# Ledger of designs, part 44: VH-VL binders against Putative lipoprotein MlpA (mlpA)

Target 1, 215 residues: Putative lipoprotein MlpA (mlpA), of Myxococcus xanthus (p38371)
Amino acid sequence: CNFEQPETNCFVQESPSWAVKYDVVDSPKDANGDECTTTAPLVELMGVYKYVNPETGAAQLALRPATLASRAIADTTTTSADQTSLGSLDTEPKDHGFCHANDFAPAFVNVAASDTAAANTIRYEFTNVRVYSAAVAPGTQFTGELKYTSNGCTSSYVMRAVWPPAPCDTASTEPAENCGVGSGLNPEFAVVCQPTSATGTTGYCVPAGDIPSFK
Key: E = the ipSAE of ESMFold2; O = the ipSAE of OpenDDE; V2 = 0.75 times the mean of E and O plus 0.25 times the DockQ between their complexes.

## First folded at step 18 (VH-VL; framework fv_romlusevimab)

Design x6 (from w6 with heavy chain K57N, light chain G28K; at its last look DockQ between E and O 0.52; V2 from the best seeds 0.00; counts 0 for: pae E 4.3 > 2)
Fold by ESMFold2, look of step 18:
Structure x6 (fold): chain C 215 residues (1-215), chain A 123 residues (1-123), chain B 108 residues (1-108)
Amino acid sequence: as target 1 above (215 residues)
Amino acid sequence: QVQLVQSGSELKKPGASVKVSCKASGYRFTYYYMNWVRQAPGQGLEWMGWINTNTGNPTYAQGFTGRFVFSLDTSVSTASLQISSLKAEDTAVYYCARDRYYDKGYKYGMDVWGQGTTVTVSS
Amino acid sequence: SYVLTQPPSVSVAPGKTARITCGGNNIKSKSVHWYQQKPGQAPVLVIYYDRDRPSGIPERFSGSNSGNTATLTISGVEAGDEADYYCQVWDYSSDHVVFGGGTKLTVL
């Protein structure tokens, strides 16, 4: 839609690291429809980038999950492009500040067999991604859907993401370490500390509710 | 598979009541709004409102705030429309239709519809 | 209240392209959804968010939204495409769903 070097209202804060939380929608099922247990991470960091074709003005959104990036070091069969999900991004916001992104290519990495585990492909499929890019908080929160497949087990999630990533500890009484004042986040954001494991206390501040997540 | 199955068609006299049920299956019932849409004979689609299936809070369109009541039974994944004091003008097909509501300011459209329930009000 | 305006009917020859318009003030700022309704059947979502197709909808259905007009385009029209077509938005200010009046597509 945009011509050469377009300025767009759909600003996205580019960063190698956003904090992303996944909330399950469809519990894990295998190819037979039977229950299985493999799930997406509770929270992970994600690279988020916007590209604009200078000749056509067309915009793309790139999502690179940290889980795939970390596995990429040992994966001799996929490229960084395979490990990054590219989708089309609208150039104008709709519905009070949302920029829709769609048509994402899957992102994946191959995990070689080990002494204790069979070979596996970890696959992320993003759909219906919406970046909140209103002038009050341009391009610093987004939501979307994830279909996650690993170990023959597929599950689906709502993803909700915020920039910047802010480390946190649910056991801390210091506000700066528990998503409060001094954490580095926009103080108007409604966020909670999401531990990286079910039993741990440390993780990242993530949106507390529906995007846009404000107090 | 995802589906919405509505109760059977009804023939009623003016002044009676009717309850149209809409049973959901194949998905998480509380993750989607349930819309109610009316279509009188030979007319277009008319949005009556929706109910938040997670909270039970209804929203009614203008003109549907009196005799029309949306309700839920989440234990059986069922939304219901009650119409009291039926009038001849209530003769229509009534549809339930789900809409995803994950986040503020974005709606996905009504991706799954019930088959419709014809309510005929005749003296 | 927000209003969507559709032509009451559109006629198109088999194999040609049908275009059904949906007019609304500043409709480019809204996400437009389109429904097909065949006689005696429930509506079926054919386009959402201006241009996206649900699973199972053929590629010959497409959509656009610019300025004050959204358009549903059906290329290679078949007799089975005869139906009423409705556009729909969600209006943020009222928190209400709004349907257009519908367009009867006739294939002749």
Scores: ipSAE 0.306, ipTM 0.736, lowest interface PAE 4.3, mean pLDDT 89
Fold by OpenDDE, look of step 18:
Structure x6 (fold): chain C 215 residues (1-215), chain A 123 residues (1-123), chain B 108 residues (1-108)
Amino acid sequence: as target 1 above (215 residues)
Amino acid sequence: QVQLVQSGSELKKPGASVKVSCKASGYRFTYYYMNWVRQAPGQGLEWMGWINTNTGNPTYAQGFTGRFVFSLDTSVSTASLQISSLKAEDTAVYYCARDRYYDKGYKYGMDVWGQGTTVTVSS
Amino acid sequence: SYVLTQPPSVSVAPGKTARITCGGNNIKSKSVHWYQQKPGQAPVLVIYYDRDRPSGIPERFSGSNSGNTATLTISGVEAGDEADYYCQVWDYSSDHVVFGGGTKLTVL
């Protein structure tokens, strides 16, 4: 039995909300290569959509970070399209269940100057996105790489995401509120509650390990 | 700024041991697997195995078990290859190369290589 | 074990297009990576995941993967492209990395 041979197409759970975490892989650098400080959100929601050209069969994957979109409220220069990263998507899984997506356009917003901060551009650059589309959990986990730029400082992350976006509270003893039974997540998924802030207890359930993240 | 720097050339007698080091810099060492690749003179690339830089767990290719040992010193972001009971056929250039295999199911290729370490085994 | 097959050598005139093949059983189901190795130097990743280019690699380098054959294509070949080229995959069943035998590209 050749388990590497794809049997299905690249299914992706389309949703305005996936739970996404970012793990730092490289030190942040500015345009000169010097050390700087910038940090992507600890956790955020992300819109994920799959488009298929009915004429050619070519597929695309769209990623819309919620944090980026929220910053667009004061941005009159970028459009919804600018705030969404669109890339190509494989038609069939490879390497034991992964559908590869790449060639993403940057997603960005221009943050206007304020009384306390200069104008800034925030940019998401995605590469090597892979959606786990194996039959055991089709299109409900994905991973990839993110270059996050703010104030001219670029940091690199491994991105890991899971659907559905289950809210959680690390202070809760209720399993349903802490990524356990009743949370709505696949019980076979290995997930952990990631607060939205360093000091808070509330956030979203995210993959606990490498993708695919199973117990 | 991301780079792998290997130890210098080695000349050894048959039966001796050698340890080749590979120091990483410019990136998070424990996030990428480290591969070891051998290339005998005039021959192609031969994968020896890899080590998980986070857990320290090695995987050896067939033919590279026993005399070959991968190890880590994470405090200095260094991977090492030790070859014991050296043989003439071990004469080769040895490369370390990082692999962006931080998720299951596939690899991304070896995007950063050391400069190579020549090990010569001669009587 | 999984095996990758490359032609031992390929020759091409300057400015022309070189194609280096890598054969493997159902290789289309695998991610193929390509490395360039010049004499006395370490290998350099030139294509990963069939067709993607690392930063710094010229657009002249491209890759494809279909059926039982992956192909590295170098358009507008230059003298500096003369090197050995290796294809590589990861075999999930054995959890082994597999290299092709390598192809020597000669620029005439």
Scores: ipSAE 0.605, ipTM 0.860, lowest interface PAE 1.0, mean pLDDT 93
ESMFold2 (binder alone), look of step 18: mean pLDDT 92; pTM 0.951

Design x7 (from w6 with heavy chain Y106F; at its last read DockQ between E and O 0.60; V2 from the best seeds 0.00; counts 0 for: pae E 3.7 > 2)
Fold by OpenDDE, look of step 18:
Structure x7 (fold): chain C 215 residues (1-215), chain A 123 residues (1-123), chain B 108 residues (1-108)
Amino acid sequence: as target 1 above (215 residues)
Amino acid sequence: QVQLVQSGSELKKPGASVKVSCKASGYRFTYYYMNWVRQAPGQGLEWMGWINTNTGKPTYAQGFTGRFVFSLDTSVSTASLQISSLKAEDTAVYYCARDRYYDKGFKYGMDVWGQGTTVTVSS
Amino acid sequence: SYVLTQPPSVSVAPGKTARITCGGNNIGSKSVHWYQQKPGQAPVLVIYYDRDRPSGIPERFSGSNSGNTATLTISGVEAGDEADYYCQVWDYSSDHVVFGGGTKLTVL
């Protein structure tokens, strides 16, 4: 049995909302290589879209972080396109069910100065994104790498995402509210509730392990 | 700043043992698998196996079981290769190389290599 | 076991284009990585995921992979490109990393 020969297209669940977590890989550094402080969201929603050129058959993957988009409300200098990272996507799964995506354009916003903060640019740089598109769970999990930059400080993350986005509360004993039965997630997925803040209990269900994350 | 530094050259007699170390720096050690690759004189690259730096679980290539042992000292970000009952055919340069393997079913390639350790087995 | 086949040697004149092939059964379904090794040095990753370049690798290096053949292409070959080149895949079935036999690129 050759499990490395999927004959299906790279299916991606298109949705304005995936649940995404970021695990830190490297310590934050500034342009000079010095230690600095910055952090991506603990968890956020992300728009994920697949585009196919009907003439060439070439596929692209678009990633739109919700946190970045929310910061763009007061930004008159960047467009929706600037706030979306667009990269190439494989046409067929490889390496046992993964569709590779790369060559992403940076997504960014310019945050104007305020009474309490200086002007700032927030940038998302995605690389080596892989969408799990195997038949058992087509296009409902993906992973990749993120370089997150804020105020000239860059941190690196492993990104892991799952669809659908399921809100959760670590304080809840109800399975549907804590990434269990009734949450809407594939029951075979291994997921855990990730709060949106370090002190809060509410957040979203995210992959509990490596992608693909199964029980 | 990311680098792998290996221990120095070794000269051993047949039947002896050797331990090659590979110290990592500049990155999160437990996020990358550590590969061991052998290269005999004038020969190509031969994958020996890898070790999961997080779990400590080794995977050995065919032909590299028994006498070859991968180990870790995570406190000092060091991977080690021990070869016991050395044979003349074990004469080679041994490399450690990290592999970005964050998730199942995908490898990013070995993007950082040690400088290599020459092990010579001679009577 | 999965096997990768490379030509033992390839020769190219300076400024010309070198192509090094890596053959494997349905290799197009795998991600292929390429390494450059100069004499007395450790290998260097020059292409990963068939066509992507690590930081610091010149644009002269490119890769492709389809069917049963992956190809490393070096345009505008320089004397410094003379080295051994290895293709590599991960075989899921065996959970083994597999290297090709290597190709010696000679710059004439």
Scores: ipSAE 0.614, ipTM 0.861, lowest interface PAE 1.0, mean pLDDT 93
Fold by ESMFold2, look of step 18:
Structure x7 (fold): chain C 215 residues (1-215), chain A 123 residues (1-123), chain B 108 residues (1-108)
Amino acid sequence: as target 1 above (215 residues)
Amino acid sequence: QVQLVQSGSELKKPGASVKVSCKASGYRFTYYYMNWVRQAPGQGLEWMGWINTNTGKPTYAQGFTGRFVFSLDTSVSTASLQISSLKAEDTAVYYCARDRYYDKGFKYGMDVWGQGTTVTVSS
Amino acid sequence: SYVLTQPPSVSVAPGKTARITCGGNNIGSKSVHWYQQKPGQAPVLVIYYDRDRPSGIPERFSGSNSGNTATLTISGVEAGDEADYYCQVWDYSSDHVVFGGGTKLTVL
């Protein structure tokens, strides 16, 4: 019996690093519904991988937040699989040019108690991830929803991501250092420099608007 | 909690007008289109159109471009449907329903509906 | 304009599987949403984007979409599932919403 792998055309640029921006939808609240202060990063790098089962043609999307991966170095209680969120991915794009991924398992790490902080689990829950897979530059931008929980605080976000990552500085007048010509990004992308902190100037180029984000 | 609360039922004569309001709470109003959906007695759901809550620009389905006007008051997170020159055939339940918009080319279904407003037009 | 076709009614015995179809030209390339409406109530979204369930919808509700037919499947049908069911797409080319005519599910 000859098995032919089912064709899939939901292209995803596989990379250990995409640049991902989070925009808050629901501000942080604790289990009682009271405000708290812990939030997701403004921007982070994310590993993005696609797997296809050769027997069935079923596709999966794997998302590995770099912030979790870096904290996982000290965590002996979770594995790389726990730190990576795996979800089901469409095999064919829709007329609007997107491939949908959902049913993601949470990604998490455990942070041991210290003299100054209780034990904590940092948890990412992704839903409704959509990879742009049509027209220009397929599989290099995606959007989705994040529910982020840390220190008993839960908040929700729209995430918007672009490949490749490009470091940037909002204080620079050089286009290559401010998401312009020479940055390494597709020149058709509409991107903006997102600093890693609210008061700093350095960060990564992220989509400027709705996905697909083009000029 | 996320809610859409509509104004109460209306009994009107032909030729009158009516305004149905839909007040949103518990979410960011401008992140969602507001749809209007009609259901005549014993009939199915009929999409009337939507309004972009960020820009205020309405889109009307075919057959709803005349006597039907969508509007917003974003200061109180309220969408409204006004029907002028009421006819007996306008007798129906009118629903508002949100659909997520935040990215180009995405609509994810109407995940929250108002309770419906019954408009009855009789002489 | 784009047209969705549903059977007017479907009858299923308790505990069996109900399948409600939604026909449309090349509907497999569109995102299909399904609504449940009980008498005197607003519709409730039960499936979106062909197969995904909103929070609070039991796993016995599932959806599929391929070719010219989308299907809502309700396994282990209960009396409480008796309702009208509507399929819906957003037609990208016209930027309009289209509902199917509705299917009355009867649990006998």
Scores: ipSAE 0.414, ipTM 0.784, lowest interface PAE 3.3, mean pLDDT 90
ESMFold2 (binder alone), look of step 18: mean pLDDT 92; pTM 0.951
ESMFold2, fold request of step 23: ipSAE 0.317, 0.220, 0.394; ipTM 0.751, 0.713, 0.776
ESMFold2 (binder alone), fold request of step 23: mean pLDDT 93, 93, 94; pTM 0.957, 0.958, 0.961
OpenDDE, fold request of step 23: ipSAE 0.535, 0.547, 0.550; ipTM 0.836, 0.837, 0.839
ESMFold2, last read: ipSAE 0.190, 0.338, 0.358; ipTM 0.694, 0.759, 0.755
ESMFold2 (binder alone), last read: mean pLDDT 93, 94, 93; pTM 0.958, 0.959, 0.957
OpenDDE, last read: ipSAE 0.570, 0.580, 0.610; ipTM 0.845, 0.849, 0.855

Design x8 (from w6 with heavy chain R100K K104R; at its last look DockQ between E and O 0.02; V2 from the best seeds 0.00; counts 0 for: pae E 8.1 > 2, placed apart)
Fold by OpenDDE, look of step 18:
Structure x8 (fold): chain C 215 residues (1-215), chain A 123 residues (1-123), chain B 108 residues (1-108)
Amino acid sequence: as target 1 above (215 residues)
Amino acid sequence: QVQLVQSGSELKKPGASVKVSCKASGYRFTYYYMNWVRQAPGQGLEWMGWINTNTGKPTYAQGFTGRFVFSLDTSVSTASLQISSLKAEDTAVYYCARDKYYDRGYKYGMDVWGQGTTVTVSS
Amino acid sequence: SYVLTQPPSVSVAPGKTARITCGGNNIGSKSVHWYQQKPGQAPVLVIYYDRDRPSGIPERFSGSNSGNTATLTISGVEAGDEADYYCQVWDYSSDHVVFGGGTKLTVL
């Protein structure tokens, strides 16, 4: 008997905003395998949605990175669907409470040339996404891998996400403003404030450890 | 570019010790557990255990406690297996293999293997 | 301890489809990985998480997992596919990796 794998549906908290952190895994490479420079956001919001086919019961997971979507405002070539990565989702948790999602379509935008920059395609490729759906915290954390490509340079990340998206300020001593009591996050979650920039103090609470991230 | 390179074949007497090394390159060493797998001649794959390359914590399979020791030298991205008090039944090919495991509760399988190290124990 | 059971051997004619099974109690609730091992070589991961293929693995290789049986399917079998195949899971309760006994695939 494995009590760590409850026989429940793969619950996912649907929301236009999850807080997502990307940790670099490999050095960026271009198509020739040469070193290059690119970086995904330190932290961003992400739309997460679950779709279920009522006829078949098959489930899908949609991931919509906010940063990518924001770049789409000047893009007349891609659609909302192109800016969303859609993959298959398990029906029931396995492997200690995780629901696996795979076969994600790339999400991308085409950035038109400007006076200061050449035309560019930004692409998100998600793989091995796992939503933690155990009874103790169903569908409020997930992890996976991201291949981020910009200007032909590709970098790889471990993605870790938590819901709700709690804004935070590392300069604040108020618990509610620094991922503590009052932030809206599950008190059992181990989270840390990740600024949106290397020099800033404001950002979002993200998992502090491996998923599932608990204290 | 991602690879595991193991030390060369070993011929030992019963009671001796051997240390097999596994050097990793081309990836972040500490993001993957390092597995050790034994394969006796004509037999199947046998999991010996793994070591957390970040914390250094080893986990040994049943039957591989005591004489078997996993260790790390993270400065050179190397995992090692030491077998003491060697026995004839320890004759086998020993593999190191990385396992993607940067989150709890899930493993992606062993996607990169060393070439194997043959350890022969004979009088 | 958790146990995986494989048939010791499977034979298939070239161009035909080979199916190698891996039995385990409620194995459908686990992620199954498959390895190919040719004589004198290290194992190669050919399927992970039941059905996903690593880069470089031909589409001829596919996997499924449900109930008490996982299956590695090799369509259009070639002579080069002759090898030993091992299924593998991670048993969380014991925190142990478990291999099947292996299946020798012979291409007739």
Scores: ipSAE 0.276, ipTM 0.750, lowest interface PAE 2.1, mean pLDDT 91
Fold by ESMFold2, look of step 18:
Structure x8 (fold): chain C 215 residues (1-215), chain A 123 residues (1-123), chain B 108 residues (1-108)
Amino acid sequence: as target 1 above (215 residues)
Amino acid sequence: QVQLVQSGSELKKPGASVKVSCKASGYRFTYYYMNWVRQAPGQGLEWMGWINTNTGKPTYAQGFTGRFVFSLDTSVSTASLQISSLKAEDTAVYYCARDKYYDRGYKYGMDVWGQGTTVTVSS
Amino acid sequence: SYVLTQPPSVSVAPGKTARITCGGNNIGSKSVHWYQQKPGQAPVLVIYYDRDRPSGIPERFSGSNSGNTATLTISGVEAGDEADYYCQVWDYSSDHVVFGGGTKLTVL
């Protein structure tokens, strides 16, 4: 007899550290619609994990922004679950090798009021997440949308992520230090060095274009 | 040849300070977290924390959030541990150990260790 | 503060199999790494990600992780395997590294 073929999986490279770049779509606005200044990071590391519920077979994708994890360590009122956004994940890819993840719960950290600042919740809301799972780059790039809220200031972004998080320096003339040959990334990936600050030169290699980002 | 070479042993009096250095060679220094691990005489391994070698951001384990400071000089691929206000209980071997891709030891562990630096604190 | 528990010592005859356990609540959901430390030397990674061997580690070393127990297994034990062995995880909740207390392997 013929054996059943293995089902296609939505493989995701699990890691506490993917490099994630945010490109603004809606600039920061307060509740009155006025411009405000609080933004998501230019780039951050993000924990990415896949779970399968053994009772139902349902797959989940967990996204844990390093900025929330770092703040949660300093503020003991926020748990590991609070800083992690869980969503559903397809079990098989579709639409040119994408596995969709949806229905994400918010990830957040609570900041208690102090002598200098009111209480605040820093909040990430992810939507329309798509993991690229085709064999050429299985589960090592994804894209999605972020709504970021902090200090009454809300902004929205396209997020684009890659694994591994290769460090880089825009001031370096060495290709391996500037997202080129020797960086440790798949040489077919189209990536660019994104500094962690507007004035610095060091950061992480991030997708240069829409996912899947290839040369 | 991938290696971590630490500074030599130190003999100090209580109240002094010490700086332990860890120089990396043979690999991309900024691709790895640098961990610091303490081992008191006759005791097991105790994680002190790590530093992100790309950003310089340290994370300290519980009990190491005071007198212990991690720092970097990326121009010479060197991580350092400064211990101030030394106490006799700080007598230990101090190791640096790298951790691939900022993975926090999730997938790869600490694959390369320095040889260790003995710090002895006595009067 | 996640805790890993190891037996203080394990004795095994040459040529036999040593099993060193690392206990932790739901450790099977974590990735476990194992280090060998000989007297006066730095630790050496011998198993990572529960069961993978770094280059240069003999296939006699293997690992498993399920439920509340991870195990380092050394088959065909040799006198040169006599060392302290530490398990290690990264704890998601605290974002900290945790070592077990260590196990002294004696080859008798």
Scores: ipSAE 0.019, ipTM 0.612, lowest interface PAE 8.1, mean pLDDT 87
ESMFold2 (binder alone), look of step 18: mean pLDDT 93; pTM 0.954

